VH-VL binders against Regulator of G protein signaling 22 (RGS22). Designs and how they scored, part 4

Target 1, 129 residues: Regulator of G protein signaling 22 (RGS22), of Homo sapiens (Human) (q8ne09r852to980)
Amino acid sequence: KFSDLLNNKLEFEHFRQFLETHSSSMDLMCWTDIEQFRRITYRDRNQRKAKSIYIKNKYLNKKYFFGPNSPASLYQQNQVMHLSGGWGKILHEQLDAPVLVEIQKHVQNRLENVWLPLFLASEQFAARQ

## First folded at step 18 (VH-VL; from j5 with heavy chain A33N H59Y)

Design i3
Fold by ESMFold2, fold request of step 21:
Order: structure tokens, then sequence, then C-alpha cells
Structure i3 (fold): chain C 129 residues (1-129), chain A 118 residues (1-118), chain B 108 residues (1-108)
């Protein structure tokens, strides 16, 4: 269902607007930045490093991914901590691609199972069908 | 109804100071990095500075580094630019801009004009 | 100190496709964003992250980025598309946002 949204750029942007009006923009922002990180070739080391550090600093903090507003349960947050090698590495280093992919999975799960159903049930979506 | 409104522009002599403000409404201000971008009359866009969502990281264009200070007050949904030691080349319309994702500016104010002349 | 180079102007006939280029060394490794600015108005984001568009931007606006050239493509050009267009990246070596010099599109 989420894959259908990705193939429809107009509805993707409607979904972005829907999330904004529900004060829930961080999930799609985080998903989008990680998706673009995944598109950077391994040979572009400076671009990968910069994007990884940006994602870490913007999303992987106590305000969002490791806090009460996280798309991940406390158990899942701890699994990501294990994969990353601990808080010290998260706070002071860039994150490896497998860590970012794991984070993106939890973000995508909330987009798919919480926000997308609410969007598809919205009056704004129904009016365009 | 997302909105950015700049204020504080005016005419000042070289060497003086001016403080710009940007009032944000209609979105969760502390989720977003914020920028100042300027445009001299008849010229292109020139980036000035960024401040990260929590105020922790700041970056400046070389042309303003050491003279301008970007700040934010998340309790008041405001972005500020303190402009010291103003020069004629600082004459421009100054825009406040919201960064959505990786340095993409999806919301802009209408700008405030700063003129530095004798 | 990364440099983005745009042609100063591009002209197309109504109904034809406009292509606005943004040149930079290995720009294909960068995430490129594009802005439209009409006279007396603030810039408007038209394409970000290569090919994403804000909801208010019609699908006839698209972008591509490969090698040393990023391109904004506007199919079926209209008089309403007349504007200045800017490309933009984040330069990781200087920690600066960099804009191209801008391209004035005329539809005549």
Amino acid sequence: as target 1 above (129 residues)
Amino acid sequence: QMQLVESGGGVVQPGRSLRLSCAASGFTFDDYNMHWVRQAPGKGLEWVAVIWYDGSNKYYADSVKGRFTITRDNSKNTLNLQMNSLRAEDTAVYYCAREYVWYAFDIWGQGTMVTVSS
Amino acid sequence: SYVLTQPPSVSVAPGQTARITCGGNNIGSYSVHWYQQKPGQAPVLVVYYEDLRPIWIPERFSGSNSGNTATLTISRGEAGDEADYYCQVWDTSSDHVVFGGGTKLTVL
C-alpha cells in the first residue's frame, strides 16, 4: 500500500501535507532522508558521511527516534542500539548503512500501519477519488 | 497555513548593526532547520546561514562569518539574524526559509529589505 | 567553494519542452534542488531530491542528475513558466549551501 503511494508522486505529496497537519512530519522526513542516503554510491564517501551524520543528528536523538515520539518500541530502540555499538558511537560517530536501514524499517512500519490508513480514510483523500 | 514573516529591515549606514526577525506559524517550528537567504537587487540568490532545529549547529557563508549571528527562540517560534559591521555588499532582500529535508527549502517568507548606504 | 554553473537564459516556444542545466564537477553525487522565482516574489521549491515535487507543482516539472549535469525539465512550456530558475546543493567540503547563478526562462 505504501509502495503504491511511492509510485504516485501527487498522492505522496498529499500524504506529506496530511502528516504536516497532524504534527507528524518527522516519520516521512526521516524515511525520505534515509531513502536518499541509500541511493548514494559507496564511492561517494564524503557525500555518504555527510548524509549519515545529518540523519543521525536530525532524527536519532531523544526528541524523535530514541524518545517518547519514536516509531519504534523501547525494545526495538534497544535493538538498534545493539546494532550500532552503543550510545557513545551514536552520539559521536556517523552511522553505518545497516543501522540506518533498520531505523528506516521501523519508520516505514509506522507510516504503513498508522498514518497511511488514517490518510486513506481522510475526507481529503476520498474527495479526490 | 504555514507562514514565515520577516521583519526588521531598513536603511542603515556602513558599520552599523541591524537585527532581522522571522515569525513562523502553522507548523511545528522546532522540527525544522532554518535558513537565511539573501538577494541583492537584480542579482541571484545567496545563502547566508543555517541554524539547526535545536539551536546546536550553525553554519555561515564566508561573506558574513564573524559579523552575523543566527539564533532561534523555539518558545516564540522565531528565527533571528543579528547583522553587525554592515557593508554595502550586504544590501539585499533577506528571506527566511524552512528546510524540510536535506537542505531543501520548501517554505519561504516574502523577505525584508536591508539597504546599507552612506 | 563548489561552483554551480547555469546558462543566463533559455528560450522556448509555447508548448515545447524547456531544459535548464546546472553544471558542476561530479554534481551527479549531490542531491540537487530547484527553485522558481517570478518577478517580485519569493523563490518557490519546484523539485527536490532529484524528482520529488511539492503538491502545488505540476508533474510536467521534473529533474534529473547524472555526471556533471543536473537538468530541470519543464514539458509543454507555458507563459506562466517564465521565471528565474536556480539549482542548489549542500557543499560538504565547505559546509555551505550553494546556488547556481540563475537562468531566466522566456516562453516566446
Scores: ipSAE 0.838, ipTM 0.923, lowest interface PAE 0.6, mean pLDDT 91
Fold by OpenDDE, fold request of step 21:
Structure i3 (fold): chain C 129 residues (1-129), chain A 118 residues (1-118), chain B 108 residues (1-108)
Amino acid sequence: as target 1 above (129 residues)
Amino acid sequence: QMQLVESGGGVVQPGRSLRLSCAASGFTFDDYNMHWVRQAPGKGLEWVAVIWYDGSNKYYADSVKGRFTITRDNSKNTLNLQMNSLRAEDTAVYYCAREYVWYAFDIWGQGTMVTVSS
Amino acid sequence: SYVLTQPPSVSVAPGQTARITCGGNNIGSYSVHWYQQKPGQAPVLVVYYEDLRPIWIPERFSGSNSGNTATLTISRGEAGDEADYYCQVWDTSSDHVVFGGGTKLTVL
């Protein structure tokens, strides 16, 4: 499971490089940014706001999360849109923590169900075992 | 192989202009914010500017704001830096760098030298 | 403007642990990245997001961040680790990338 990579920083980075070679780094980038957001204490409001806006601008667009190759299904995209309060709010406000967590869930799902199996089946991975 | 290659550096007189270019290859260019970072001879790293993956956002260091313009052409995988009203203190090696996550620069070019002198 | 403060130099004997500090007001709330630069070369990312490390960087390199100080730790220092090291953050108040002044690490 993906959680296994979280307990091994070295393998996590190998996974990162694997994704790079497949021109598929966006999921892990998004997951990583949101994960770091989750580590920010509620007290650090300015940092949370800034990172939320960063994540919104970089990932919640028609190129990635709401794009044709989204890690989320159309149904899931719609759920996130509603949870976010619609495009109006997305464009002008930071994303709430629950929205980010929901996004991360969908991203992680593709990482775990699509890319992780390919990574684990790769010759490169086998060579390190 | 992922790489960035800067070009356009040279020697210019104060007040003149120079245009730097950075050619990206080996990765999906338009997925990443791109930065310019410079380093004066014998000095530390100084951030210059950032441009968002789609060009929608730009930020500049105060030291270059109003004089430098960062642009990108995603169709050509190119990052540019238009430097106007150059000053002696702009003398430096200029690096282009890829931002991976939250302003972490994981890929750098080898830099291009800009010398501003009378 | 936000300022990151690094010691100009740090020296350690081979095999010893080097610690390079990066001071900043409430830096513990920031995401800190570290770069290594050897003479005549471009900087290389060695630690990002506090404690993540690219695969091209040895496990001897690690990062931590708390309070007003971020630290890059290099265990079992080698001659090859001699370089300048820079800490870096994004300052949300000014919308600037901010680098520390750099620390020259000597392993002798």
Scores: ipSAE 0.926, ipTM 0.965, lowest interface PAE 0.5, mean pLDDT 96
Fold by ESMFold2, fold request of step 21:
Structure i3 (fold): chain C 129 residues (1-129), chain A 118 residues (1-118), chain B 108 residues (1-108)
Amino acid sequence: as target 1 above (129 residues)
Amino acid sequence: QMQLVESGGGVVQPGRSLRLSCAASGFTFDDYNMHWVRQAPGKGLEWVAVIWYDGSNKYYADSVKGRFTITRDNSKNTLNLQMNSLRAEDTAVYYCAREYVWYAFDIWGQGTMVTVSS
Amino acid sequence: SYVLTQPPSVSVAPGQTARITCGGNNIGSYSVHWYQQKPGQAPVLVVYYEDLRPIWIPERFSGSNSGNTATLTISRGEAGDEADYYCQVWDTSSDHVVFGGGTKLTVL
């Protein structure tokens, strides 16, 4: 159902504003940055590296992905940590694309299963239909 | 709803200092990287500096490096710019801006004017 | 440092499509954002990540980016679209935000 939202740029931006007014912007921000990372061709190595480091530093921290407000369970957080090569490697290196894709899956699950149903049930969404 | 309000602009002599402040409201301030962007009268936009959401990382334009310091106080929802050794070339409207995703600025203040002359 | 080149001005007739270009070496590998600025006002984000639009920005604003040129397209141009338009990237080599020089759009 989240995929349907992606095909409707107007509703995508309304969803963004919905999350903002509910102090829940981090999921969509993280999803969007990872999705754009995935669009960078392998030939643009400097851009991919910079975006990977940006995503790591902005989202893979104790405030968001490895903290109490994570879209992932503690077990899933541990799996991502192991896939990354450990906390020391996260602090000092870029992350491989498979790690970022795994993170995006957990983020997308929360967008799909928590935020999107609330958005679709909102009066603001109903008024535009 | 979401708002950024700059303050602290004014007229100062070259070599003096000035401190700009930006008050944020209506959003979770410490989720966002914040920037200063300036615009000299009749000219284009020039980026000045960024500070990351937790204050852990800062970058500066070459034209201000060593003279300007960007800081934030997440407990007060404020962004600051300490401007030392001001030059005539620093004369501009200074905007604070919120970075939403990858260096895209989705919320801007209305700016505060800094004039360096005399 | 990385340079973004925009034409100083573009003119279009009302109802016609305006295209504002942003030139840069291999800009197609960058994520390009676009801002509109009207006289006496702060800039407003109109397109980000090539083709995403913030709320309140009408669908007639769109963007594309490939090769050495990014383009902001404004279909069905209106007098209310008269403004300066800036393209912008993050330059990974210098760790700087870079703006283009700006393009003044006139709707005659």
Scores: ipSAE 0.825, ipTM 0.919, lowest interface PAE 0.7, mean pLDDT 90
Fold by ESMFold2, look of step 19:
Structure i3 (fold): chain C 129 residues (1-129), chain A 118 residues (1-118), chain B 108 residues (1-108)
Amino acid sequence: as target 1 above (129 residues)
Amino acid sequence: QMQLVESGGGVVQPGRSLRLSCAASGFTFDDYNMHWVRQAPGKGLEWVAVIWYDGSNKYYADSVKGRFTITRDNSKNTLNLQMNSLRAEDTAVYYCAREYVWYAFDIWGQGTMVTVSS
Amino acid sequence: SYVLTQPPSVSVAPGQTARITCGGNNIGSYSVHWYQQKPGQAPVLVVYYEDLRPIWIPERFSGSNSGNTATLTISRGEAGDEADYYCQVWDTSSDHVVFGGGTKLTVL
């Protein structure tokens, strides 16, 4: 499982390399940046703001999260848009932590239900067991 | 295999211009922010500039702002650095670097040498 | 601009633990990355987000970051670890990447 992978840093990096060879790095990149955002304390306002804006600009766009290859369904994308307060807020403001957590949930679901099974079934993974 | 290859370095006189290129292969180039980092002989690393994956955001070190322009052509998988009004202190090896997550550079080229000398 | 301070050099005996420090005001609130550079070579990412390692970097490399100091720790140091090491952050106030001055690790 994905939680087990998170506790094995070496296999985590093998998984990262697997995603690179499948042109699917965006899911883990997004998940990782949001996870690190969640570790920033409330008092570090400038760091929180900067990372939230970075995550928004890099991942919350028509190329990835709101596009055809999103980890989220159209319904789930609309739920995230409503939770964020609409396109106006997404385009011009930072995202609140609950919005980022919801996004991370959908990204994690695809990592766990699509990419992780393919990784665990790969010849490269089997050879190391 | 993922690779970055810089080109366009050389010896030029102060006040002249030079254009560096970086060819990317083995990964989806337009998913990644790209950087230039330089290193003067015998010195440490100095960041030069970043361009975001879609070309929409650019940031520069103060020492090069107004003189250098970072660009990318995602259809050709290339990153470029136009260097105008070159000075002796611009003498360095220039590296092309890929940003994986929050400003972490996980892939580097081998660099191209720029020497600005009379 | 934000300044990262590293000792110019660190020496350790083979098999011993090396600790390379990176000082900065409230660096504990920053995400710190570390690079290794051997002579004539490009830098290599060793640790990112203070404690994650790229695939080819052995578990002997680890990082920590709190208060005003980030630390790269290399346990069971060996001759192959001899290199310059740089810490790095993104400075949100200036929109700049900042590197430390570098630390030369020798294994004697």
Scores: ipSAE 0.831, ipTM 0.920, lowest interface PAE 0.6, mean pLDDT 90
Fold by OpenDDE, fold request of step 21:
Structure i3 (fold): chain C 129 residues (1-129), chain A 118 residues (1-118), chain B 108 residues (1-108)
Amino acid sequence: as target 1 above (129 residues)
Amino acid sequence: QMQLVESGGGVVQPGRSLRLSCAASGFTFDDYNMHWVRQAPGKGLEWVAVIWYDGSNKYYADSVKGRFTITRDNSKNTLNLQMNSLRAEDTAVYYCAREYVWYAFDIWGQGTMVTVSS
Amino acid sequence: SYVLTQPPSVSVAPGQTARITCGGNNIGSYSVHWYQQKPGQAPVLVVYYEDLRPIWIPERFSGSNSGNTATLTISRGEAGDEADYYCQVWDTSSDHVVFGGGTKLTVL
């Protein structure tokens, strides 16, 4: 169902606003940034690097992804940590594409299984159907 | 409900200092990078500075680097711009703006006018 | 010193499609955002990440980006669309936000 939402730009933005009203925009922000990263061609090395570092600094920290309210379980956080090469690499290097994809997976999981159902059950959504 | 409100603008002589403030409400302030953007009368938009959500990183336009300082107080939901050594060319409406994703500014304040003149 | 180039003005008749271009070296590799500004008002985000549109913006607004040109397209132009439009990117080489010079859209 999340894929259906992604194919409808209007509903995607309604979902965005829904999350905003619930002060829960970080997951979609993270997902959106990673999705845009995935759309950058490999030849655009500078853009990919910059976007990766941006995503790393903004999301892959103890405030969000490695925080107590993370979209990922502790086990999944450890998997991402391992996949990323540890804190040393996270702090000093860009994230590899597979790491970003893994992060997006966990973020999408919470969006899809927690927030999307609430969105679809909302009166606002019903009013547009 | 989400809102940014600038304050602190006014008329000041060249070489003087001015401190702008931006009050944020209606959203989780410390989740977002914040920017200052200015617009001289009858001119286009000019980016001034950015500060990261936790204040860990800052960037400035070359035109203001060394003179302006961007800061934030997440406990008070405030963004600030300390402007020193003001010049006539700094005359502009100054906007604070919220960065949603990758330097896209989805919320803007109403702006505060800064006039630098003798 | 990355530079974005916009035409100073674009005019269309009501109901016609307006296209506002933003030129930049290899701009197709950049994430482009667009803003609308009406007289006496603050800018408003109309398109972000090239083709995403905030909910407060009509579906008539769309964006595209490839090569050296990004384009904001406004279909079925209305008088209310008259405004200045700015394209914007983050320049990774200089760590600057860069705005275009702005385009005044007239619908008459």
Scores: ipSAE 0.937, ipTM 0.969, lowest interface PAE 0.5, mean pLDDT 96

Design i3
Fold by OpenDDE, look of step 18:
Structure i3 (fold): chain C 129 residues (1-129), chain A 118 residues (1-118), chain B 108 residues (1-108)
Amino acid sequence: as target 1 above (129 residues)
Amino acid sequence: QMQLVESGGGVVQPGRSLRLSCAASGFTFDDYNMHWVRQAPGKGLEWVAVIWYDGSNKYYADSVKGRFTITRDNSKNTLNLQMNSLRAEDTAVYYCAREYVWYAFDIWGQGTMVTVSS
Amino acid sequence: SYVLTQPPSVSVAPGQTARITCGGNNIGSYSVHWYQQKPGQAPVLVVYYEDLRPIWIPERFSGSNSGNTATLTISRGEAGDEADYYCQVWDTSSDHVVFGGGTKLTVL
């Protein structure tokens, strides 16, 4: 389902706008940033580091990923925290690629199972079919 | 629905101060990093400053570092730019802009004009 | 400081494809965004993350990036596409947002 959206840039942007109208853009923002991180070559250490730190600061906080409305369950949040080496490491260092991929998985899960169905069921979507 | 509105522009003499404000509406303001970008008359875009969503981090262009201060009040959905020791070369339209992802600016205000002249 | 170089102007006939280049050292490693600005108006994001396009931008607009050159492509150019176009990156070495000098597109 979500893969279909990724293969259609126009539809992807319609989905983005749909999320904006529902004040729920963080998941797609996080997913998009991590997806771009994944496209950075390993040899480009500076870009990877900067992007990782950016993602960490923007999303791995008590407002979003570790917040009450997190895309991840408490158990999953703890798994990500431990995978990242604990709070001390999260605060000071960049996140490793596996950590970011794990975060993206949880975010994508909510996008696919919560928001995408709502989008597909929306009048806006129907009007374009 | 999503909107940014700048205010506070005007004409000032060199060495004076001016405070710009940007009012945000139509989106969750504290989810987004915010930027100031300026454009001198007939010139290109020049980045001025960024402030993170929670105010925890700030960066400035070298041309304004030490003179300008970017702040935000998330409770009021406002972004501010305190401009001190203004120079003639600071003359420009000042835009506030929302950062969507990795320094991509998807929402812009209409801009407010700042003129520094003797 | 990191510098982005754009041609000052590009001209195309209606219906033809316009290509606006943005040169930068190893720009292919950067995330490039593009903005359109018409006279008396604020800039508008037209392409972000090199090839993503906001819903308010026609499909005629596309982006690419490799090596030392990023390119904004506008197919089937229309009079309404006349504007200044700016490329932009975040420079990690200086912690600066960097804009190109801008390109004036004319459709004649």
Scores: ipSAE 0.916, ipTM 0.961, lowest interface PAE 0.5, mean pLDDT 95
Fold by OpenDDE, look of step 19:
Structure i3 (fold): chain C 129 residues (1-129), chain A 118 residues (1-118), chain B 108 residues (1-108)
Amino acid sequence: as target 1 above (129 residues)
Amino acid sequence: QMQLVESGGGVVQPGRSLRLSCAASGFTFDDYNMHWVRQAPGKGLEWVAVIWYDGSNKYYADSVKGRFTITRDNSKNTLNLQMNSLRAEDTAVYYCAREYVWYAFDIWGQGTMVTVSS
Amino acid sequence: SYVLTQPPSVSVAPGQTARITCGGNNIGSYSVHWYQQKPGQAPVLVVYYEDLRPIWIPERFSGSNSGNTATLTISRGEAGDEADYYCQVWDTSSDHVVFGGGTKLTVL
């Protein structure tokens, strides 16, 4: 049903505001940034590099993706780390597209399975139906 | 409710210093990059500086490099702007703004006026 | 330095569609955001990432970006839409946030 939000910009923003009220905006921010990255053509190397580095710095840290409240399991975190070529590359290089896509999958999973049900069950959502 | 409140504005002479502060509330402050944006009277918006969510990275507009310093205290939910060697052209309303995604500012304060005049 | 160019003013009759352009070299490769500012008020984000719209912004507001021009479109213009509008990007070459010069929208 997350796809339903993607196809409805208004509901997508309602979901965003819902997450804000729950101090849980990081997943959607991460998902949104990666989604926009995916829409950049491969020929726009400068934009892709800059956005990749931005995403890496903001989300691939011990506060979020590699933190205790990560959207990814420890196993999945390790998979992403290995997919990226190890900690050395994560720290010093831009992330490749496949790595970002994998991250987005885990983030989307938590959005779909944890937050979306809460959103759909909320009084705010019911009031608009 | 998410809110940003600027303070510290006033009237100063050229060459003097001023420190602006921005108090954040209603959201997890250390999840967001924060910006200063200013607007001279009757003019457009001009970006001033950005500081990363953890303070690890900073960027400045060329017009203020070497004179202004952006800092933050995440334990106090506060953003600051130290302005040194102020010039007449620094006269403006100064806004603090929250960056939601890739340099999009979705929350703004109401601004604080800084006037630099002899 | 990267420059964003906006027309200084745009006027529309009530109920008509306003289009505010933002010109920039290869701006289609940039992520463009738009802000509305009414007199005496702080700016308000109206469109981000070209065409995403905050919940507090009416559906009448939309954005597009291609080539050398980004456009903010305001359908069914209302008196309350009268304001200054600014486009904005992050310039990766200079590590600067760049604003356009702003466009004053008048609803006649």
Scores: ipSAE 0.924, ipTM 0.965, lowest interface PAE 0.5, mean pLDDT 95
Fold by ESMFold2, look of step 18:
Structure i3 (fold): chain C 129 residues (1-129), chain A 118 residues (1-118), chain B 108 residues (1-108)
Amino acid sequence: as target 1 above (129 residues)
Amino acid sequence: QMQLVESGGGVVQPGRSLRLSCAASGFTFDDYNMHWVRQAPGKGLEWVAVIWYDGSNKYYADSVKGRFTITRDNSKNTLNLQMNSLRAEDTAVYYCAREYVWYAFDIWGQGTMVTVSS
Amino acid sequence: SYVLTQPPSVSVAPGQTARITCGGNNIGSYSVHWYQQKPGQAPVLVVYYEDLRPIWIPERFSGSNSGNTATLTISRGEAGDEADYYCQVWDTSSDHVVFGGGTKLTVL
């Protein structure tokens, strides 16, 4: 469903605006940054490292991914922390691609299961059909 | 509606100081990294500085490093730029800009003009 | 530091496609963003992450990025598209945002 939204760039940006007005922009921001990280070739190690550190610092903190409004349950947060090598690594190092992919799965699940249904049920979406 | 409004521009002599402010409204300010970007009259865009959402990281263009200080007050939804030791080359319109994702600036203020002239 | 090179100007006939280039060493490995600026106005983001568009930007605007060149494409050019256009990246080696020099698009 979310994949269908990616193929309709106009509705993708309407969804972005919907999330902004609901103070929920972080899910799509995080998803988008990780998706673009996944498109960087392995040979561009400097670009991959910089993007990984950016994603870690912006999203993997107690304000978002490890906080009360995380897309992940406490159990899932702990799994990500273990996969990351612990809080020491999260605070001071980059994250490996498998860790970022796991985070993106949790973010995408909330986008698909919470936000997208609300968006599709919105009057703004219905008016454009 | 999302807005950024700059203030504090003016005419000053070389070597003097100015403090620019940017008031944010209509979005959760402390979710976003914020930037200053300037544009000299008739010239292109030149990045000045960034401050991260929590104030933890700051980066500056080489042309302003050591003279300018970017700060934010998340309780007041404000971004600031302290500009010391101003030079004629600092004459520009100064924009504040919101970073949405990886250094993409999706919301800009109208700009405030700084003129450094003797 | 990293340099982005744009042609100073591009002209297109009404209804035709404009292509604005942004040259950089291995720019294809960078994430490229594009801004439109009309006289006396602030810049407006038109394309980000090379091919995403904010809601207010029509699908006539698109981007591509490979090798040493990123390109902003504006199909069916209109008088309303006349503006300066800037490409932009984050340079990881210097921890700086870098803009291209800008391209003035005219629709004749």
Scores: ipSAE 0.833, ipTM 0.920, lowest interface PAE 0.7, mean pLDDT 91

